# VH-VL binders against Basement membrane proteoglycan (unc-52): the designs that were tried, part 32

Target 1, 184 residues: Basement membrane proteoglycan (unc-52), of Caenorhabditis elegans (q06561r450to633)
Amino acid sequence: KDRLMFAGDAEGVTISDIEERTIDRNTPFSFFKTGYLTFDGTTDGVAKYWRLPQRFLGDKVTAYGGKMEFEIEFSGSGHHSSEPMVVLKGNQNILVHRVRNQEHVLRSDSPVRITVETYETNYEQLNGAAATREDLLMVLADLDAFLIRATHVAHQTSTSLGDVSWEIAVDRYTPDGLALEVEQ
Short names: E, the ipSAE of ESMFold2; O, the ipSAE of OpenDDE; V2, 0.75 times the mean of E and O plus 0.25 times the DockQ between their complexes.

## First folded at step 15 (VH-VL; framework fv_potravitug)

Design n2 (from y6 with heavy chain N58D; at its last look DockQ between E and O 0.66; V2 from the best seeds 0.00; counts 0 for: pae O 10.9 > 2)
Fold by OpenDDE, look of step 15:
Structure n2 (fold): chain C 184 residues (1-184), chain A 117 residues (1-117), chain B 108 residues (1-108)
Amino acid sequence: as target 1 above (184 residues)
Amino acid sequence: QVQLQQWGAGLLKPSETLSLTCAVYGGTFEGYYWTWFRQPPGKGLEWIGEIYHSGSTDYNPSLRGRVSISVDTSKKQFSLKLRSVNAADTAVYYCARGRYYQWFDSWGQGTLVTVSS
Amino acid sequence: EIVLTQSPGTLSLSPGERATLSCRASQSVSWSYLAWYQQTPGQAPRLLIYGASYRYTGIPDRFSGSGSGTDFTLTISRLEPEDFVVYFCQQYSSTPYTFGPGTKVDIK
């Protein structure tokens, strides 16, 4: 199980756009919220993402079927971002996860835990095409980027990320399909 | 290939509770949103609600007060209950498999539920 | 909720002809989150198109979808005898997910 716990260190996390262009590199992170990485700044313009560190990248095929979890909190107002919540890049492919009904899930100054099980059904291509199991496995086989959206509303003044975890699962073949067991 | 089989009572009196069950065969249960629909005779389809294998649910606001969907992951089954039925609830009810982005690629055979006094 | 309408209500054509079915939304359907279904009487719907323009696995290439925003189209390039049934559009841009009333394709 891969995990990020913030205790006064960003642990290699950076802020970037969806194309992984590093932005706001001169804006320091804050750690006033226990267990959280906080970015204090406006989110005008291009959607910003938390770019996860190298330990979340590489061969992550064993993460298939595992649970991805993280906590987010933000301060601000305005319309919710339409950009993906999670972006995975690998083997020249991009898969994204979008959170449905954001108006009911994401509210200012209200921490929320996001859970994304690592199945192709929870992802799509950027163009909206459905992801296949093979697509997801190919991305996971050589994961180059793991992005979590940091911009949540149009007029955002602060955003925080905390308690990031990604379970490792073991696949077992059954006559009825794939059975998954979480190891760690 | 995944198959959905559904069953339940097809004839109800007003104020009774509709109860249907859908079983999933030949495919994985995890990773999909298992969904209930209904279709009144000669009309379009109405989304009733959905449930994830974890038990997370979402319902049509028009039915939220009367609807409950449950799941039994061990049996690969999910069920629909619709309370206080009336004539307007007469329809063919379908269970279906939904992707995260909710288009539905697999359906049960449908169950006609008639509400009559 | 997003209300979908379809036109025409009934489309009368002959085998081999081109069918064009319209689906209109009361508001913009984000990301073209629109699906098309075929339904034979007495059977469950069959998924044809998702994402407005992507054919589902196993769907013949005579079926195609297009459109964005509020206007979407299903096209059947050459009608086969089995195609003379009802077609529904469905949006999944927002809950509650909603369907159009359907277009019936009748044989002339």
Scores: ipSAE 0.000, ipTM 0.558, lowest interface PAE 10.9, mean pLDDT 90
Fold by ESMFold2, look of step 15:
Structure n2 (fold): chain C 184 residues (1-184), chain A 117 residues (1-117), chain B 108 residues (1-108)
Amino acid sequence: as target 1 above (184 residues)
Amino acid sequence: QVQLQQWGAGLLKPSETLSLTCAVYGGTFEGYYWTWFRQPPGKGLEWIGEIYHSGSTDYNPSLRGRVSISVDTSKKQFSLKLRSVNAADTAVYYCARGRYYQWFDSWGQGTLVTVSS
Amino acid sequence: EIVLTQSPGTLSLSPGERATLSCRASQSVSWSYLAWYQQTPGQAPRLLIYGASYRYTGIPDRFSGSGSGTDFTLTISRLEPEDFVVYFCQQYSSTPYTFGPGTKVDIK
């Protein structure tokens, strides 16, 4: 199980755009809220993402069927972002998760826990086409990026990420009969 | 290919509880959103609600307090209960398999439920 | 709640002709989360198209979908005898997920 607890340290998290064209490695983060990584800076009008560190990347096939979870909180107003909440990139493929009914789920100054089980049924290609099991397993086999949306509304003044975790699947529930166990 | 088979059809009297069960064959149960619909005679379909294998549910607000959906993962079955039925609940009821993004690629055969007046 | 309307209510055509079916939404359908189903009387719906334009597996290529926002179309390029049934659109952008009233494709 990989976790980020943000106990006074960003733990290698950076901020980028969805294409990772601009990665800000010197972002001044706040840790005022225990267990959260907070950014209070002004955005430049481009949607930003929390970019997860190396330990969440590489060969993550054993995460298939497990849970990824994180908490988000933001302050601000205006229309909600149309960008995906989660972006996974690997083996030249990109899969995304968009939160259903996000206008009802995501409220200013109201922390929310997002849970996404690692099944193709919870993901789409960027263009909205369905993800296949093969797509997801290919992305997980050599994961190059794991992004979580940081910009949620048009006039945002603060954004926070907390309690990030990603569990591996228990082998007795594998969807295709493949036996999986914790690596190492 | 996955197949859904449903049962529990019948004639009900007003105020009774509708109870239907759907069994899933030939596919995985995990990762899908198990869903109920109804279709009144000669009318369009209405989404009733869904259940995930974890037991998490989401229901149509129009059925407030009357509907519950449950799951038995060991049997690969899920069930609908609709309490306090009346004539407006007369319809063909369908179970279906959906993804997180609610389009439905497999459907049960349908069960006609008639509520006498 | 997003209300879907479909036009025409009935479309009378002959085998081999092109059918164009319209679905309109009362408000924008986010991410084009719009599906099309075929339904033979007495049977469950059959999924044809999801995401406005993506053909479900096993669906013949004579079926195609297009549109965004509030206006969507289903096109059947050459009607086969089995295509003379009812077609529904369905949105899944916000709960409750809703269906259109249907377009019946009748044989002349």
Scores: ipSAE 0.673, ipTM 0.838, lowest interface PAE 1.4, mean pLDDT 88
ESMFold2 (binder alone), look of step 15: mean pLDDT 91; pTM 0.914

Design n3 (from n1 with heavy chain S56D; at its last look DockQ between E and O 0.59; V2 from the best seeds 0.00; counts 0 for: pae O 2.5 > 2)
Fold by OpenDDE, look of step 15:
Structure n3 (fold): chain C 184 residues (1-184), chain A 117 residues (1-117), chain B 108 residues (1-108)
Amino acid sequence: as target 1 above (184 residues)
Amino acid sequence: QVQLQQWGAGLLKPSETLSLTCAVYGGTFEGYYWTWFRQPPGKGLEWIGEIYHSGDTDYNPSLRGRVSISVDTSKKQFSLKLRSVNAADTAVYYCARGRYYQWFDSWGQGTLVTVSS
Amino acid sequence: EIVLTQSPGTLSLSPGERATLSCRASQSVSWSYLAWYQQTPGQAPRLLIYGASYRATGIPDRFSGSGSGTDFTLTISRLEPEDFVVYFCQQYSSTPYTFGPGTKVDIK
């Protein structure tokens, strides 16, 4: 199980756009909220993402079937971002996860835990095309980017990320089909 | 190829509880939102609600007070209960497999449920 | 909720002709989260298009979808005899997920 625990250190997390161009390099992160990485400042304009560190990258095929979890909080107002919540890049492919019913899930100054099980059914191509199991496995086999959306509303003044975890699962064959078991 | 087979009583009296079950064959149960719909005769489809394999549910606000969806992952089955039925609940009920984003690529054969005194 | 309407209610055409079906939403359907279904009387709906323009697995290329925002179109380039049934649009941009009332394609 891959985990990020923030205790006064960003643990290699950076802020980037969806193209992984590092932005706001000179804006330090804050750690006033225990267990959280916080970016203080306006997020107006281009959608920003938390770019996860190298430990979350590489061969992550064993993450298939496992739960991805993280907690987000933001301060601000305006329309919700239409950009994906999670972006996975690998083997020249991009898969994205969008949060359903975002208007009911994400509210200012209200921490929320997002859970995304690592199945192709929970992802799509950036252009909206369906993702296949093969697509997801290819991305996971050589994962080179793991992005979590940091911009949530149009007029955002602060955003925080916490309790990031990604379970490792093991496939088991049963007569009834494929069963997935989380190891750790 | 995934197949959905549904069953349950098709004739009810007012105030009774509708109960249907859907079984999934030939595919994985995890990773989908298993969904119930209904279609009154000659009318369009209405989304009733959904359940994830973990047990998380969401219901149509119009039915939330009366509807309950449950899942048995070990059996690869999910069920619908609709309480206090009336004539307006007469419809063909369908179970379906929903992708996370909620288009529905597989359907049960449908069950006509008639509510009559 | 997002209310979908469809036009025309009935479309009368002959085999081999082009069919154009319209679906309109009461508000913008985000991300083009719009699907089309075909339904034969007495049968469950069959998924044709998702994401406004993507054909589902096994769907013939004579079926195509287009549109965004509030206006969507299903096109059948050349009608086959089996295509003369009812077609529904469905939005999954927001809950509750909703369907249009359907367009019946009748044989002239």
Scores: ipSAE 0.183, ipTM 0.753, lowest interface PAE 2.5, mean pLDDT 91
Fold by ESMFold2, look of step 15:
Structure n3 (fold): chain C 184 residues (1-184), chain A 117 residues (1-117), chain B 108 residues (1-108)
Amino acid sequence: as target 1 above (184 residues)
Amino acid sequence: QVQLQQWGAGLLKPSETLSLTCAVYGGTFEGYYWTWFRQPPGKGLEWIGEIYHSGDTDYNPSLRGRVSISVDTSKKQFSLKLRSVNAADTAVYYCARGRYYQWFDSWGQGTLVTVSS
Amino acid sequence: EIVLTQSPGTLSLSPGERATLSCRASQSVSWSYLAWYQQTPGQAPRLLIYGASYRATGIPDRFSGSGSGTDFTLTISRLEPEDFVVYFCQQYSSTPYTFGPGTKVDIK
């Protein structure tokens, strides 16, 4: 299980666009919301993504059949983003997850927990074509990027990411996640 | 090659409970949304609801008070119950397989359910 | 709830002709989450198109789909004898997932 909990540090998370062409490593983050990484910067009309750190990348085939979860909250108004919620890149392929009924699920100042099980049936190619199992396993075998959408509405004033976790296929509760990696 | 086979009683009296079962053969049960539809004779299809292998359900609001869908992952089966039926519930009922993005690539053979007046 | 309408109700054509079927939604269908199905009398629906334009596995290339927003089209480039059946559109952008009333393709 890989986990990312925000206790006063960004834990290596950065902000980028979906193409990762504009990675801002000096982004000022706030931690006044306990357990959250918060960005209050103005969007420049470009959808922004939380870019997860290196420990979530590389060979992640063992995550197949498990689930990823994260909490999000935002403040703002206007048209909802049409961008994917999750972007996985690996082995020169890109797979995305778009949240169903997002206008009902994602509301200003209302934190929500997003769960995406790591099955091809929950992913599409960028263009909307279905993902195959082979597509997903290929992306997971050498994961180059794991992005979570940060820009949710047109006139956003604040966006927050919390409690990110990514489980392996066998479920075992481990609050800090450390025991899964070094268990004797 | 995934195959869906469905069964259940086809003739009911008003106020009875409709009960149908769908079995899944050949293919992965996990990761799919197992779905029920109905089609009154000569009319269009109506989505009844779905169940994920976790047991999570979502139902058409028009039926939410009368419908339940259940899953038995060990048998690779899912079932529909529709309580308190009446003549308006007469239809061909279908089970189907969907992804998170709900287009339905595999369907059961259909079961005509008739509710006497 | 998104209501789908289809036109025409019946389309009378001959084998070898091109068919164009229309589906209109009462509100925008997000991400073009629209599917097309074929239904032969006495049989379950058969998926033809998903995502407005992607052909399902095993569907011949004479079937194509297009459109976005509220207006969608199914095209059959050359009608075969087995194509003279009913066609439904279906949206899956929001629950409840809804179907159009159908277009019957009749042989002249």
Scores: ipSAE 0.630, ipTM 0.820, lowest interface PAE 1.7, mean pLDDT 88
ESMFold2 (binder alone), look of step 15: mean pLDDT 90; pTM 0.908

Design n4 (from y7 with light chain S94Y; at its last look DockQ between E and O 0.69; V2 from the best seeds 0.56)
Fold by ESMFold2, look of step 15:
Structure n4 (fold): chain C 184 residues (1-184), chain A 117 residues (1-117), chain B 108 residues (1-108)
Amino acid sequence: as target 1 above (184 residues)
Amino acid sequence: QVQLQQWGAGLLKPSETLSLTCAVYGGTFEGYYWTWFRQPPGKGLEWIGEIYHSGSTDYNPSLRGRVSISVDTSKKQFSLKLRSVNAADTAVYYCARGRYYQWFDSWGQGTLVTVSS
Amino acid sequence: EIVLTQSPGTLSLSPGERATLSCRASQSVSWSYLAWYQQTPGQAPRLLIYGASHRYTGIPDRFSGSGSGTDFTLTISRLEPEDFVVYFCQQYSYTPYTFGPGTKVDIK
């Protein structure tokens, strides 16, 4: 199980845009919220993501069938972001997770725990097409980036990430015991 | 690949409990949202609710309070109970498989449930 | 609750013709989470399109979807005899997930 507890330390988390063209490794964080990594500055402008450290990257095929969890909290107002909540990049492919009902789930100053089980049924390609099991396994086999959305509303004043965990399933799961087939 | 087969009693009296079961054959059970719908005669479909393979549920507010959905992962089955039925509950009931993004790619054959007055 | 309306209610066409079916939502459908289904009377629905424009696996390329926001379209480029059935749209942006009332494609 890989975990980030944020007990006074950012544990290698940085902030970047979704393309990872601008990675700020010197972002000042605060830890006044126990168990959270917080950025108290204004985050207006380009959408930003918590970029997880190298320990969460590389060969993560054994995470298939496990669950990923994290807590988020933000302060601010305005329209909710249309950006994906989770972005996984690997083997030149990108898969995303968008939180359904997010306008009801994500409320200012109200921490929320988000759980995403690591199945293709929870992911889409950037263009909205459904992820296949093959897509997900290829991304996990050489994971280059694991991003969690940090900017949630238009006029955000603070953003926090807490208690990140990613379960490595020790028992293998396969779809009904059969290989994935391409259907015509 | 995946096929859904459903069964249950099709004729009920008012105040009885509707009980239907859906079995999943082929395909993966994990990672899907197992869902019930109904379609009254000559009407459109109504989403009743869903259950994730882990047991988490969500129900249509119009039926919340008298509906429950359960799952038996070992048997690859899920079930619908609708309490205190009346004539308005007469419909064809369908089970279906959905992803997290709730479009439904496999459906059961349908069960006509008639509630006599 | 998002209410879906469909037009026309019935579309009378001949085999080989192009069918255009409309679905309108009472409020914006986030991320274009809109699906289209086909239903033969007495049978369960069959998924055609998800995400407004993505054909489901195995669906013929004569079926296509488009649209965003509140206005969505299903197009059948060349009607085949088996296509003369009912079509529903369905939104999955917000619970409860809702369906349109259907458009019947009727043989002329």
Scores: ipSAE 0.650, ipTM 0.831, lowest interface PAE 1.7, mean pLDDT 87
Fold by OpenDDE, look of step 15:
Structure n4 (fold): chain C 184 residues (1-184), chain A 117 residues (1-117), chain B 108 residues (1-108)
Amino acid sequence: as target 1 above (184 residues)
Amino acid sequence: QVQLQQWGAGLLKPSETLSLTCAVYGGTFEGYYWTWFRQPPGKGLEWIGEIYHSGSTDYNPSLRGRVSISVDTSKKQFSLKLRSVNAADTAVYYCARGRYYQWFDSWGQGTLVTVSS
Amino acid sequence: EIVLTQSPGTLSLSPGERATLSCRASQSVSWSYLAWYQQTPGQAPRLLIYGASHRYTGIPDRFSGSGSGTDFTLTISRLEPEDFVVYFCQQYSYTPYTFGPGTKVDIK
């Protein structure tokens, strides 16, 4: 199980856009909230993401069927972002997870835990097309980006990430009776 | 190819409890939101509620006080209970398989439930 | 909840003709999370389109979906005899997930 705990260090997490262009390089993170990484900045016209560190990347095929969890909190107002909550990139493919019923799930100054089991049914292509098991496994086989949305509302003043975990297990069920191929 | 087979009593009296079960064959149970619908005669479909394989549920607010959905992952089955039925609950009830994003690609054959005194 | 309406209630056409069905939402459907179903009398609904414009696996290319926001359209380019049934739209942006009342395609 991969974990990301914040105790006064960003642990290699950076802020980027969906294209992984690093932004806000000069804005330091804060750690005033215990267990959280906090970015104090105003929302601009570009959706911002927490870019997870290298230990979350690479061959993550064994994460299939595992549970991904993280906690987010933000301060602000306005319309909710329509951008994906989670973005996985690998093997020149992009899969995204958008939060269902977001308007009822995310509220200002209200921490919420997001849970995403690593099944293709919980992801879609960026254009909204359905993700297949093959798509997900290809992305996981060479994961080169793991992004969690940091911009949640139009007028945001602060955003925090905490308690990130991703189960890595080999004894998961496979969809539709298909066997998981072991490459390494 | 996944198949859903549902069963339960089709004739009820007012105040009784509707009970239906849906079994899943030919596919995995994990990773989907197993859902119940109903369709009154000649009308559209109404979403009743859903359950994830882990047991997490969500219900239509209009029915939340009367509805319970349960799951048995080991049997690959999920069930619907609707308490205190009345004539307005007369409908064909369907179980269905939903992705995280709730479009539904597989359905049970439907069960007509008639509530009459 | 989001209320979906469909028009027309009944559409009378001949085989080979083009059918255009409308679905309108009482408020914006985020992310174009709109699906279309076909239902033959006595049978469960059949998924045709999801995400407003994506054909489900195995669905003939004569079926297409378009639209965003509050207005969505299902188009059947050339009606086949088996297409003369009822069609429903469904939004899944917000709970409770809701369906339209349906459009019946009748043979002229």
Scores: ipSAE 0.390, ipTM 0.808, lowest interface PAE 1.5, mean pLDDT 92
ESMFold2 (binder alone), look of step 15: mean pLDDT 90; pTM 0.913

## First folded at step 16 (VH-VL; framework fv_potravitug)

Design m1 (from y2 with heavy chain T28Y; at its last look DockQ between E and O 0.03; V2 from the best seeds 0.00; counts 0 for: pae O 4.4 > 2, grease 19.2 > 18.9, placed apart)
Fold by OpenDDE, look of step 16:
Structure m1 (fold): chain C 184 residues (1-184), chain A 117 residues (1-117), chain B 108 residues (1-108)
Amino acid sequence: as target 1 above (184 residues)
Amino acid sequence: QVQLQQWGAGLLKPSETLSLTCAVYGGYFEGYYWTWFRQPPGKGLEWIGEIYHSGSTNYNPSLRGRVSISVDTSKKQFSLKLRSVNAADTAVYYCARGRYYQWFDSWGQGTLVTVSS
Amino acid sequence: EIVLTQSPGTLSLSPGERATLSCRASQSVSWSYLAWYQQTPGQAPRLLIYGASYRATGIPDRFSGSGSGTDFTLTISRLEPEDFVVYFCQQYSSTPYTFGPGTKVDIK
């Protein structure tokens, strides 16, 4: 199980847009909220993402079937972002997860835990096309980027990320075929 | 694909100011850290500094007092100035594009700068 | 700053042979933020590996990287004629970003 906890260090997390173009690295993160990484400031009206560190990348095929969890909190108002909550890039492919009915889930100054099971049914192509199991496994086999949306509303003044975890599943061969067992 | 082209004077006398410019073609200019390097003959590379499109800069502490990097976003160009040069500043200078993490996937062709009396 | 060293300084091999290049850091390179570059004389460096083990776009699979902490390795499984040049490692875990002195791969 991959885990990311913040205790006064960004742990290699950066902020970028969906194309992985970074913002000014001289803009410091803050750690006033225990267990959270916080970015204070606007996102210039363009959706920004927390870019997870290198240890979350590479061969992540064993993450298939496992749960990805993280906590987010933001301050602000306005319309919710229509951009994906999670973006996975690997092997020249991009898969995204969009949170349904997020206007009922995401509220200002109200921390929320997001859970995304690592199945193709929870992901789609950027254009909305359905993802296949093969698509997801190809992306996981050589994961280049793991992005979590940092921009949630139109008039946002602060955003925080905390308690990131990704379960790892182990392949187990049975007489009936391949089974997945989740490891902690 | 992005291409970087650089130019500037290649022969200087001690105490003069080195001045190089790098132009970016074919790609986004915003969102990268545009970087300068130098490589003395037969030696490794030294990071000089970087600049964001906003004008935010970071410099190598070894050169901080003498180095200035500027950017012209409208022209998609960035420049290097190194003041008070001496023989130790003789090197091939490169501009490069820094990714989200600072590995460098695109480079200028290099400019040999020789400092001699 | 993090000081990188490379060994050997020169590696003499024949085409088709396996090349193993070492890069060592004076302190731990956080998050395996280590890159490898290839440089042909008279040309700019070319990115080969980033994140210690990930090949850059367009890089042949005969190039591979491994390692963590203070010890990193670039491996060329079967040397091609064009591979007999200089290779540099570079860390980007902390500023100033630094390079190794390079390993020259010579044809035996």
Scores: ipSAE 0.022, ipTM 0.663, lowest interface PAE 4.4, mean pLDDT 90
Fold by ESMFold2, look of step 16:
Structure m1 (fold): chain C 184 residues (1-184), chain A 117 residues (1-117), chain B 108 residues (1-108)
Amino acid sequence: as target 1 above (184 residues)
Amino acid sequence: QVQLQQWGAGLLKPSETLSLTCAVYGGYFEGYYWTWFRQPPGKGLEWIGEIYHSGSTNYNPSLRGRVSISVDTSKKQFSLKLRSVNAADTAVYYCARGRYYQWFDSWGQGTLVTVSS
Amino acid sequence: EIVLTQSPGTLSLSPGERATLSCRASQSVSWSYLAWYQQTPGQAPRLLIYGASYRATGIPDRFSGSGSGTDFTLTISRLEPEDFVVYFCQQYSSTPYTFGPGTKVDIK
């Protein structure tokens, strides 16, 4: 299980755009919200993503059937971003998760926990076509990027990420050799 | 290829509880959103609600309070209950397999439920 | 709630002709999360198109979809005898997920 708890440290998280062409390695993060990594600075009008550190990358096939979870809080107003919430890149392929009903799920100054189970049924290709099991397994086999959206609304003043985790599947029966137990 | 087969009582009296079950064959149960629809005779489809394999549900607000959907993962089955039926509940009921993004490529055969009177 | 309307209600055409079916939403359908189905009387719906323009597995290429926002179109480039049935659009961008009232394609 990989976790980020943000106890006064960014733990290797950076901010980038979705294409990772601009990565801000010296972002002035705030930690006044216990358990959160907070960015209050002005963006350049480009949608930004929390870019997860190396320990969330590489060979992650054993995460299939498990779940990723994280907490989001933001301050701001205006229309919601149409960008994906989660972006996984691997083997020159990109899969995304878009939060359905996000205008009802994501509210200013209201923390929300997002859970995405690691099944192809919860992802799409970037263009919106269906993701296959093979697509997901190939991305997980050599994961190059794991991005979580940081820009949520048009007039955003603050964004926070908390309690990031990615668990290995617990399956009481699996003929494929997936993990039988998840470490607590 | 996944196949859905559904069954349940097709003739009810007013105030009874509608109960239908859908069984899943030839496919995975995990990761999917198991969904019920209904279609009154000669009319369009209405989304009733969904259940994720882990048990989380969402229902159409028009039926909230009367509807419950349940899942039995060991049997690969899910069920619909609709309490206190009346004539307006007469419809063909369908189960379907959905992804998180709710388009439906696999459907049950349909069950006509008629509420007398 | 997103209300879908379809036009025309009935479209009378001959085999081999091109059919154009319209679906309009009461508000924007996010990410073009719109699907098209055909339904033969007495049968469950058959998925044709998802994501406004992606053809479902096994669907002939005479079926195509287009549109975004509030206006969507299903096109059947050359009608076959089995195509003279009812067609529904469905949005899946926000709950409750809703269907249009249908367009019947009748043989002339």
Scores: ipSAE 0.667, ipTM 0.841, lowest interface PAE 1.5, mean pLDDT 88
ESMFold2 (binder alone), look of step 16: mean pLDDT 91; pTM 0.916

